# Designs tried in a protein design chat: VHH binders against Profilin-1 (pfn-1). Part 72

Target 1, 132 residues: Profilin-1 (pfn-1), of Caenorhabditis elegans (q9xw16)
Amino acid sequence: MSGWNAYIDTMTAAAPSIKRCAIVGAADGSVWARTEADNVFKASEEELKTFVALFNDVTQVPAKGADIEGVHYVVPRTEESLIFGKKENTGFFAVKTKSAVLIAVYEGPNEVAAQVRKAVESMQTYLNNAGY
Short names: E, the ipSAE of ESMFold2; O, the ipSAE of OpenDDE; V2, 0.75 times the mean of E and O plus 0.25 times the DockQ between their complexes.

## First folded at step 12 (VHH)

Design vc4 (from va19 with S106A; framework vhh_4orz_3)
Fold by ESMFold2-Fast, scan of step 12:
Structure vc4 (fold): chain B 132 residues (1-132), chain A 123 residues (1-123)
Amino acid sequence: as target 1 above (132 residues)
Amino acid sequence: EVQLVESGGGLVQAGGSLRLFCAASGFTFSDYSMAWLRQAPGKRREWVALISYAGDYDYADSVKDRFTISRDNAKNTVSLQMNSLKPEDTAIYFCAAETSFDEGDATYEYDYWGQGTQVTVSS
């Protein structure tokens, strides 16, 4: 049982268009919590280790994109601690805190993306303030 | 004045090819990701292809292996090579641009749109 699942629940409640999400360790991509059941987040630990390493230099990411759950996403832009990717009617937002990376995969039109980003960035702020 | 101007559309028979061009002006083209979207009569706009400012790209499943997106930053153009065209590809094709450096409120919509170019594929 992980207390970190409460934060997954908070994000998905705030942005219902989040299909799958996870909280992983920033240093190694180890999973702290993820969505389960019908919407299980399926990324391997090796994929997540590669993904979190992207935050070492986000400026290089738009040249190569990012892979999550075996799906390739074009990254149109990055911010210092934010990577977002696009693919047809789906996308993701990922943000880095002091010790964690939050990843949310969403489905739906572009109108829902702003709500997903807000949910992920709110949690990023909360965890940074909590020392994570 | 920002402009995206599409060209290259027309009539073609099934199995044929067309190359679409989008000429950009009025902004720093190399700072923008570029996309092609299409809209058939009575249908929603559909995303077709995306290329980042740095050259990574992807395609909708419906056009994968048939369409190729490319860009030429020296000429401020993005192109879409369309091969093995099908009647279902008939649509107005739109060029769209999204900034790669968003520091404000992000709507995640495209910043700039062209007026579109008609592609008609006959059986």
Scores: ipSAE 0.534, ipTM 0.758, lowest interface PAE 1.4, mean pLDDT 87

Design vc40 (from va19 with F101Y; framework vhh_4orz_3)
Fold by ESMFold2-Fast, scan of step 12:
Structure vc40 (fold): chain B 132 residues (1-132), chain A 123 residues (1-123)
Amino acid sequence: as target 1 above (132 residues)
Amino acid sequence: EVQLVESGGGLVQAGGSLRLFCAASGFTFSDYSMAWLRQAPGKRREWVALISYAGDYDYADSVKDRFTISRDNAKNTVSLQMNSLKPEDTAIYFCAAETSYDEGDSTYEYDYWGQGTQVTVSS
């Protein structure tokens, strides 16, 4: 578990606007690693199980939105392996790999979102190439 | 060419109601999520409500259960019904549009903005 925490640290270092993030299993939403202490990612196992199931058909997500940490986000767009959610001055990017889903919740104006997306997509590429 | 034009603002007493309209032209309205934001005197701009191109919606906690956002794709219009207005709701209200499509490397900000309409709530 601590080995996976190194990837959390890499993402948060690449995009300082990421406030909380996690790497979870794509099949069941089980937590592999997440931010802790002052920036703990708080999502129940049931919420995460529901969330990762959204990747079974991302085209249906904008009609219902997505819930993370008990917060409802409207989803203005999706791509095959990406869900973008937004609410006020906060938002998230979630990307799916072969066996994982990376979730990054950020805070700040929308202009920082591109940096956050780049960080999660870089990690998505790395993990896919590593067989995850 | 691309335009978002707000209407329906005005002066109203506390406890009253107003309905804001935003008429869109120059883009494919049904492919865009629509938002209402406001800027009160001396404050930063804040988000009020958002409705996706597919119909999901959300509200700022300060306006939940008082405001209702809706859209009419046949008329290229988004509306904000404001009930139980409070002096704290006094602000310039803006509508904004965000594409449902990836348009390359973007800041993920709203693509289009209206000029705003003044709402003043007294006593």
Scores: ipSAE 0.622, ipTM 0.807, lowest interface PAE 1.1, mean pLDDT 88

Design vc41 (from va19 with F101H; framework vhh_4orz_3)
Fold by ESMFold2-Fast, scan of step 12:
Structure vc41 (fold): chain B 132 residues (1-132), chain A 123 residues (1-123)
Amino acid sequence: as target 1 above (132 residues)
Amino acid sequence: EVQLVESGGGLVQAGGSLRLFCAASGFTFSDYSMAWLRQAPGKRREWVALISYAGDYDYADSVKDRFTISRDNAKNTVSLQMNSLKPEDTAIYFCAAETSHDEGDSTYEYDYWGQGTQVTVSS
């Protein structure tokens, strides 16, 4: 059991449309915490290593998209520390902190995306302020 | 003034093809991702296809392998080639634009919408 799972629980409580999420190491994509059981985040180690490397140059991401859990997402928007992906009625937000990348996959219409973004960005701010 | 104007809709028989166009004006088209959505009578609007400002694209499962989205930044147009049309493709087709820039308070909804073009597929 990881103490980092409490942060997963905080994000999913703040945005119930989050179906799966994870907190991974920014340097290597190592999993610190993820949703489990019926909501298990199924990304492979190789996929997560590739994914966190996208933050080395987010400006290249919209041309290629991003893959999470074997699913390809079009990326219409990035910021220096944020990648937003879309696929039909699902999407994700990923944000980078000093030491971590937070990934939240949600399901639902675009109206819920703002709540999901707010949840991950609030956690990003908290972790950055805590030195992570 | 910002405008998205769809064209190319019409009546075709099942198995036929149509090409839809969306002409954009009043904004920097190359900074926007473009989408096609459709709404059939009595149903909710559904997403059909998306192409990013940088060229990556994807489709709804229901139209995959039948529809092709493309864009021409020199002409400020996005198009949707629709092949192997089915009666269930009958809908008003809308183009929509989403900015590549995060404005901080964005709702992640589309910034601009066209009025739509009717596609009717007869059996």
Scores: ipSAE 0.640, ipTM 0.805, lowest interface PAE 1.0, mean pLDDT 89

Design vc42 (from va19 with F101P; framework vhh_4orz_3)
Fold by ESMFold2-Fast, scan of step 12:
Structure vc42 (fold): chain B 132 residues (1-132), chain A 123 residues (1-123)
Amino acid sequence: as target 1 above (132 residues)
Amino acid sequence: EVQLVESGGGLVQAGGSLRLFCAASGFTFSDYSMAWLRQAPGKRREWVALISYAGDYDYADSVKDRFTISRDNAKNTVSLQMNSLKPEDTAIYFCAAETSPDEGDSTYEYDYWGQGTQVTVSS
């Protein structure tokens, strides 16, 4: 998983407002890489399995929201391979690739959120092009 | 022409109730989440409630058992039912609309804002 941590580092360098981040398997939510120590991504295996299943039909997600690390986020809208959620001045972006789901939890206003979205979508494009 | 117009504010006694309305026009309301924020005298703006276009919602801890947010997509309206009002709820209440942040850097937290409506709660 140390090799996959390089992609976590790339995203957090591009968007320093990312507080916690993970790359998980799209089929089962298994963790490939995550932020560690003081910034550990704390979602349970059960929660991640439930979360990645949301990508099976993203159109249903805004009606019920999404839970990450035991926190409920309202999902304002979804796109084909993107779910994002909001709670006060925190939020997340999650994108699906061929084999993975990237999840980034951030803090800050919408201008910061836009930067986080760009970082996550750039990594999504890279991994899709690499066959993941 | 995009417009959000708040109504329903006013003066009320502590323990009373008010219902705020926000009428939206000039954009596809059903694509947007809607939020209520407030700004009390001498304080920073604070988030109060959020509702997605499909109806999921959340509240700030200070209001969660007293306020109810709802929306009517057929009428392009979001409302905030405020019960058990306290003097601490005195503020200008703003309606705001938001969609997914695009790759452009937004100056504002939300895509669209109303002008606000004053709520004053007397002791």
Scores: ipSAE 0.316, ipTM 0.614, lowest interface PAE 2.5, mean pLDDT 84

Design vc43 (from va19 with F101M; framework vhh_4orz_3; at its last look DockQ between E and O 0.80; V2 from the best seeds 0.79)
Fold by OpenDDE, look of step 13:
Structure vc43 (fold): chain B 132 residues (1-132), chain A 123 residues (1-123)
Amino acid sequence: as target 1 above (132 residues)
Amino acid sequence: EVQLVESGGGLVQAGGSLRLFCAASGFTFSDYSMAWLRQAPGKRREWVALISYAGDYDYADSVKDRFTISRDNAKNTVSLQMNSLKPEDTAIYFCAAETSMDEGDSTYEYDYWGQGTQVTVSS
């Protein structure tokens, strides 16, 4: 949906360290919007289906990690609706809304992670309030 | 008092092996993911390996298949087995810890650091 692209733009504007991001359906991993052009979010539908299923039991994720775009991330922290992954000067935040999962892949040192989390959680709150 | 103490560093010839250890105290070790980082002279500190509090792990591309990270929660230790060492592996190696829980720290930086141990690989 074209309207979902605006939310991608909002997150990327709020955190310049975000390189790629996507909004996907929480139930099936279907892509609603994603970064494109020079920063294409490249996760496959099958991978996203597996990824969103991680939120069924986030407590198990740190033991197994998470894969996005064919890249394995160690997951040092999870919350009920949040998964945080790290890999060599990169990482991701994924947050779950009522009906969606927001995924933001960032590049930079640990110091940038706080800003990335704030960006995706702000969007999470907005979408939840909007019924999504 | 929180402490991370590295050991096992030293001088080794190229192709040789070292095993680094990091002994932790003063915090609940099992609640923390543990990382190894290194800093070579004149270079920025770089990530080497990370093992989650639950045992999943990964490596920098430059050390993959040569280094092995492991942890022993019963002993509060994390180790780094370094094989096939190269001169470019020469650096001060640091042990670092990051919490799995939100303790009011929203920076996502490492919570604790060791003093570092020197690793020198001669050609």
Scores: ipSAE 0.896, ipTM 0.940, lowest interface PAE 0.4, mean pLDDT 94
Fold by ESMFold2-Fast, scan of step 12:
Structure vc43 (fold): chain B 132 residues (1-132), chain A 123 residues (1-123)
Amino acid sequence: as target 1 above (132 residues)
Amino acid sequence: EVQLVESGGGLVQAGGSLRLFCAASGFTFSDYSMAWLRQAPGKRREWVALISYAGDYDYADSVKDRFTISRDNAKNTVSLQMNSLKPEDTAIYFCAAETSMDEGDSTYEYDYWGQGTQVTVSS
């Protein structure tokens, strides 16, 4: 019934540089869907609860950074519903919808980041329009 | 208009120290995250350190515990203190700036780059 894995597949198909991603509840960080097997998204429920709370005030995030899968990321940019994190040859984009937070961890040089953001924001728009 | 100027590079013996500076002008420095990257001959450019506009920072594993990044917003300067230098640290070191703002058609590449400063570490 939940069927959220189709949205994971859509994002990873749109941006092949996405290595791991998840869709989690905006209120509590509960996992609705995530990449599995060789690309399993490993964040704990405690970490995800902390992470989604960052969207309560994104302006505080660049001073502290963000932790995903036990990895610390420096956050150079935020927007009202977006957090962008960087670490070496990897990074993430996280966007908040009405009911969900989408998190995509990618690997590659900075040049691939724009495609990853586009994939995540397209899904954010779709889910918001669908009432999520 | 915009300029990033690196200084402090030079020749040093293994185990020695150097401090690199990057002086920024022509943009609102406090709105930018600042990075140091390096490139050795025949190799791809490698990220070394990053400091956000708000002060959080991180380092590449190869330089962690040896290098320290800091910024001085009053002087529009970012610096990299390099201790316990090794021959493999030999490279041209570049200062780069990334905006905290997004105006729509933004890339996630660095907006501004310095010319680089040579660091040579002898055995």
Scores: ipSAE 0.679, ipTM 0.830, lowest interface PAE 0.8, mean pLDDT 89
Fold by ESMFold2, look of step 13:
Structure vc43 (fold): chain B 132 residues (1-132), chain A 123 residues (1-123)
Amino acid sequence: as target 1 above (132 residues)
Amino acid sequence: EVQLVESGGGLVQAGGSLRLFCAASGFTFSDYSMAWLRQAPGKRREWVALISYAGDYDYADSVKDRFTISRDNAKNTVSLQMNSLKPEDTAIYFCAAETSMDEGDSTYEYDYWGQGTQVTVSS
C-alpha cells in the first residue's frame, strides 16, 4: 500500500466512467499504484515500458496507435503530454508528469471522455506542482 | 457548411459484399479521424471502425476480418469495404468525423455526422 493509492481513488471518484487506472514511472513503466481486486489494471511490464516510451514523441502515436492491457487503441488526438485512445465504446487517457504517467481506462460514449480527461489532467497538474 | 455524405448502401444477399463511401466537404479532411458507426432497428448505435488522421485503424470485434476501412485524403473520402455480409450487419451506417487539431478543444464527441445509408442483408 502507498500514498500513491490515494491518487488512484481521487481519479476514480472524480470520473465514475474510469474503470481501471494506474500511475507508472515515466522512465520504465514501473507500477507505483493501480486499481486492484476485480478492477485490476492488467498491463504487463513489457507493455508499460513500451507505452510510456510513446511520450518521447507523442506526434508519432496517431500513426501507430497504442496498446494497453492487450487491447489496441486508435489514437485520434495527442497533446504534448497527453494521449487519447479509442476502442469501440471504451477508451483511455494518459498524461505524463515530470516523473510519472497517469493512465485511465474508461467505458462510455465519447461524451464522457471530457470528464475523464479533466480527472487525469487535474492530477497531472497537482503532481507536477509537487515535483513529480 | 460541413457535409458528410454516405453512399453505396443497398440490398445484398448474405455472403455478398458492399462498399460504402463517405464524401467530406467544408473542413480540412486530413486533420480529422474518421469513423463508421451503425444502428440496427431496436438496437443501440455501435462503433464499427475508426481510422486516425495519420492512418492507424481498428474495428469492432464483430466485423474484424470482414470489413476494411480506408481513407483518401486527396479525394476527401473514407470508405468501408464490407465482405462476407450477414443478416446481423443490417443497419443504417453513419460516417462521423472528429478533430485532431485544436489543442484547447476538450470536446471528444464526434464533430460531424452524415445522414446515414441503409444496408440490408437478406438471408
Scores: ipSAE 0.671, ipTM 0.862, lowest interface PAE 1.1, mean pLDDT 90
ESMFold2 (binder alone), look of step 13: mean pLDDT 81; pTM 0.815

Design vc44 (from va19 with F101R; framework vhh_4orz_3)
Fold by ESMFold2-Fast, scan of step 12:
Structure vc44 (fold): chain B 132 residues (1-132), chain A 123 residues (1-123)
Amino acid sequence: as target 1 above (132 residues)
Amino acid sequence: EVQLVESGGGLVQAGGSLRLFCAASGFTFSDYSMAWLRQAPGKRREWVALISYAGDYDYADSVKDRFTISRDNAKNTVSLQMNSLKPEDTAIYFCAAETSRDEGDSTYEYDYWGQGTQVTVSS
């Protein structure tokens, strides 16, 4: 997963409010890269398997919400390849590419959410163009 | 015009209950997630509860098991039932709305806010 660490670093540099993030396989939730040490992304493989399956039908997600790192998020908004979750002063954006799902958990007032989305969508575009 | 109008605030003794209402007009209520936030004297606004346009909901840990959020799409209202009130619940309570639709470069902040209703809990 070391080769993918550069993409994690790029996203966290682009949006300082990102606390934890990961790049996982879209088919199975297998971790390709994640933040480590003081910012370790703590989701289990079973939780990630369940999470990436949400992209099979995002229209059902707002009724049930989404769980990441054992935390339940209300989902106010989805697009075909995007899930946005919200809880207090934290939230996440998850986007799907051809082969991957990018998950960024951020912390701070909701005013920073737009920057986090832009960082994640920029990486989504890059990876799609690279064939991932 | 868009309006969110809160009601139901007041003075109550610790251990008491209040029910807040937020009446929405000027937008398609059923397309919006609705939230309650509060601002205590001298503090920043903090999130209390959120209910999605599709009905999932969540609460801040400080109010969990005491507060209940609900919505009535036929009446364009969201309400907050507050039980077992504590002095630290004293705050101005605001209703806020967030669109379920992605409008391109739209922010992920709340689109609309009410003016707030005062809740005072005495010891």
Scores: ipSAE 0.608, ipTM 0.809, lowest interface PAE 1.1, mean pLDDT 89

Design vc45 (from va19 with S100P; framework vhh_4orz_3)
Fold by ESMFold2-Fast, scan of step 12:
Structure vc45 (fold): chain B 132 residues (1-132), chain A 123 residues (1-123)
Amino acid sequence: as target 1 above (132 residues)
Amino acid sequence: EVQLVESGGGLVQAGGSLRLFCAASGFTFSDYSMAWLRQAPGKRREWVALISYAGDYDYADSVKDRFTISRDNAKNTVSLQMNSLKPEDTAIYFCAAETPFDEGDSTYEYDYWGQGTQVTVSS
């Protein structure tokens, strides 16, 4: 009822190091919700369509990396429904649910990465249980 | 025994070049991402370069276009070619290995570290 923005607010409250994030459709990368105003998630439609297609075979991702908001990230490792990337003092976590992909871009040292991953995985579990 | 052993450090004048090597043993090197980090006196360790187990790579902005990371999976080595060295590049350079994410691992960390090799760039 309140729309998908409430889930973004929940993730950013749980992990303040999340700088920008979005919830997009797993099939086409269509944006369901994203951070706005000073923290606008600015990935293009083309980029998001390409990004969500990475979940079709995550084992291929470490060879090519991933691009988010025009920034290239090395992907050191993947799991079945998790892709994460690294670039200096920034990174991202992306997780796939039944019908969505959640993307969180964060800034900070590796010590904050665990909190960001937990926030994204908690939301993944919630949405999967809700049938999304 | 798991080991990462760095070599190739030394003293060089500004504008010079050095090539660092990291020899890995005791684990399946080809399954690991490899990184170079550096630490100057009185400063925190900073990331320099990363190469995935599958060959994609990136660099810190401060070294981009000057440094090149590469790996040789047949020899279990990762190397860092450092060109156009500056006094600001003076640091101990460390090789590190990162594991694939396990179900229970919630932190992005380096599993194995070398002892480091000293690089000193004089003006």
Scores: ipSAE 0.415, ipTM 0.688, lowest interface PAE 1.7, mean pLDDT 85

Design vc46 (from va19 with S100G; framework vhh_4orz_3)
Fold by ESMFold2-Fast, scan of step 12:
Structure vc46 (fold): chain B 132 residues (1-132), chain A 123 residues (1-123)
Amino acid sequence: as target 1 above (132 residues)
Amino acid sequence: EVQLVESGGGLVQAGGSLRLFCAASGFTFSDYSMAWLRQAPGKRREWVALISYAGDYDYADSVKDRFTISRDNAKNTVSLQMNSLKPEDTAIYFCAAETGFDEGDSTYEYDYWGQGTQVTVSS
């Protein structure tokens, strides 16, 4: 395990229902690591820059929703460092650390969502403790 | 004490319209996202529309441009305007409420459900 790709592997191992995920810079949305190949995370630079800026004021997000990979998600819940999005039987959790935003897109029912949230929040805690 | 009560269902000819209402009581309606789901005989329940507590919304592709979801927080109601109805829209329509993901009990996608209202679209 080396570099930022190891953290992607850790999250997907902890929550197999994560279909695609990424770790991006909190300031600019630059990709540090993402899932690839058959499960490639395919958000554009423009979209990620817009997405990470949502964390500047999460209270505005439920009114407008959030776009990831060209897909619009309704946001039923935000906390200061967390955005939860839903679309049909899919959704995402995004969490902000000091320097990064972790984004995990999943498919499945609410039991799956629980596991995904735990995985991203565990990684958020780890990275914050590591100074990221 | 928590209740979601649907109304407005009925019989309509293809191409017609219906407006469904869901009256909520027993919880702080304005804190909840509201959804409409439907279930046709012999089929799985499918999501139709969702509106956040702050008013953003989305629709299943099968109903996009035909259905409109709206909410009235002063009256604790969510509504679904259904236009250009098709026989394939025949189903029991359910209202559901969600605060988003809750770690305490994750077995349900939605916190509260109504009993449903029947919509029948004849050819």
Scores: ipSAE 0.409, ipTM 0.692, lowest interface PAE 1.8, mean pLDDT 85

Design vc47 (from va19 with S100T; framework vhh_4orz_3)
Fold by ESMFold2-Fast, scan of step 12:
Structure vc47 (fold): chain B 132 residues (1-132), chain A 123 residues (1-123)
Amino acid sequence: as target 1 above (132 residues)
Amino acid sequence: EVQLVESGGGLVQAGGSLRLFCAASGFTFSDYSMAWLRQAPGKRREWVALISYAGDYDYADSVKDRFTISRDNAKNTVSLQMNSLKPEDTAIYFCAAETTFDEGDSTYEYDYWGQGTQVTVSS
């Protein structure tokens, strides 16, 4: 689990608008890796446990939204393995792999959202192919 | 064809109230999240409020506790109740729609926009 920081670095390099991100266990929300120091991902493990459970039925998420780092996001869009949240000039993309959930919180206009989604989905593909 | 039409704008004194309406046609309204954005003279558009197709909602900090967004799927309308209006709320208010199931290409812009309705708050 301790080698997972390299994947965080890969995602943030691919999409500089990512302000904070994490890779967490799909079953329990346990943190495998996250951004730290000035960009520390602040979500509690209890919040993350609740968050990853949203992937059990993404169709219910737009009715209640999603909370990350104590911030409530309206979820205008979900797909089978993707949750997109929005709040003012911030947002997140979260994707589920076989055993992990990748969460990327970004800041900026809608034009940067496509880069963030691409970075997160590229990592999702890589981890799925690696058996995670 | 798709159409969003705003109404309810006008001139009001500081401390007053207005209710904006957005009437939607040409798409399955109940599948779309709806937003209100505003643009003051010489400024960029800013987000005001958002309501998902399923009813969850949020507001910009500047309007929280003063504005209320609601939707009526039977009438294909979204509304914005604006209370305790301030001169800084003066702007053109736009209605916008985004589907929850669309595959976005290179931008995550709203799918549909209205023409806007002018709100002027006198001091």
Scores: ipSAE 0.357, ipTM 0.668, lowest interface PAE 2.2, mean pLDDT 85

Design vc48 (from va19 with S100A; framework vhh_4orz_3)
Fold by ESMFold2-Fast, scan of step 12:
Structure vc48 (fold): chain B 132 residues (1-132), chain A 123 residues (1-123)
Amino acid sequence: as target 1 above (132 residues)
Amino acid sequence: EVQLVESGGGLVQAGGSLRLFCAASGFTFSDYSMAWLRQAPGKRREWVALISYAGDYDYADSVKDRFTISRDNAKNTVSLQMNSLKPEDTAIYFCAAETAFDEGDSTYEYDYWGQGTQVTVSS
């Protein structure tokens, strides 16, 4: 039984353009919850460990980009506790909380990207306030 | 006023090469990611290449290994070297700056666009 799946459901309900997402441990990238079945988030343990380590210094990320699910994304810029990437009409938003990293991969034009960012940042605020 | 001006387009035969330039003004170029997109007659704009302000880059599969994007922050210029051109590459090529976020009514991914430069590849 994973209660963390309820947070995945909350984010995807708030931003239906999220194609796949996950909540992972900030220290090691261990998966706490992810989208399932037709929308399974496919990142390996090694990839997620590398990805969460990017939050140790987000200012270096635009020079090297980020890899999620074996796909390379250019990171146009970073913000405090936020990494986002772009590839054609697809992209991702990832935010760090005290103990977790939320990753949402989406597809669509820029107005849905804005909606995805809002959903992920709202969940980041909620989890930080809940002590995660 | 923000301005992006493309140049370097023209007519070339299949298998040939062209180099496109985009000159930017009116914003801090070195802080922005830059992209090239193209539009063939009667079709939607198609993404071609992207380069971050810090130099990481990516390409559409259709142009990978044929096109190279680069930037010169001292000259406020982004360039696209196009090799092994095909008739299917015929389009107007546009320069664009940074991914647009939180622009509610916009259907475009980028904050700023140029007017475009025509590339025609004959068989």
Scores: ipSAE 0.456, ipTM 0.717, lowest interface PAE 1.6, mean pLDDT 84

Design vc49 (from va19 with S100Y; framework vhh_4orz_3)
Fold by ESMFold2-Fast, scan of step 12:
Structure vc49 (fold): chain B 132 residues (1-132), chain A 123 residues (1-123)
Amino acid sequence: as target 1 above (132 residues)
Amino acid sequence: EVQLVESGGGLVQAGGSLRLFCAASGFTFSDYSMAWLRQAPGKRREWVALISYAGDYDYADSVKDRFTISRDNAKNTVSLQMNSLKPEDTAIYFCAAETYFDEGDSTYEYDYWGQGTQVTVSS
């Protein structure tokens, strides 16, 4: 977990509409870093294990949705390494790298969702290039 | 051109029911998530219900257990069954088709909004 908080800070600085986020292991959902204090990312280890397993077959996800922090999100569509969800004025973007899954929960209109996706995908590219 | 046309609104007494319909044309309906939103007088537009192209759905807490969203891909329609209506459900109800662009600076957004259908619930 040492040093991984810097990547959380980078994503939240790039997209201020991110309310909570985490970097977790792709194989097991183990937390490498998460937002803390007033913006604590609250997902349990069991929930994260279930969530990262969704990337084994993203085509099944829109039929069932995804749960993050005990909240059910409808997943409108997926891409090979991207799952995003929607609920009222909130949503999330999650992307898979070689070794990690980045999850960002945001609040706001769809126009800020573009910033959140860009921040998460930029970090995905960086971590893939760094061998993660 | 993408078109969404709402129908089924009207005046009902509190505790009554209405069924709203949204007829879609101009796009591959079965590939899109569909939503219902509403705007009450003097209030912000609020999300009511969402159904994915594959059938998962969710509701705003204010309408949960009272409203049911469904879709008929053969007829290109999405429906909202509204039961146990309350005066606070009075609003213009809008159908929206959600689209997602996966290139450039594209966003997840509503592709098109219908003109809305008025629902009035009297005490």
Scores: ipSAE 0.394, ipTM 0.679, lowest interface PAE 1.9, mean pLDDT 85

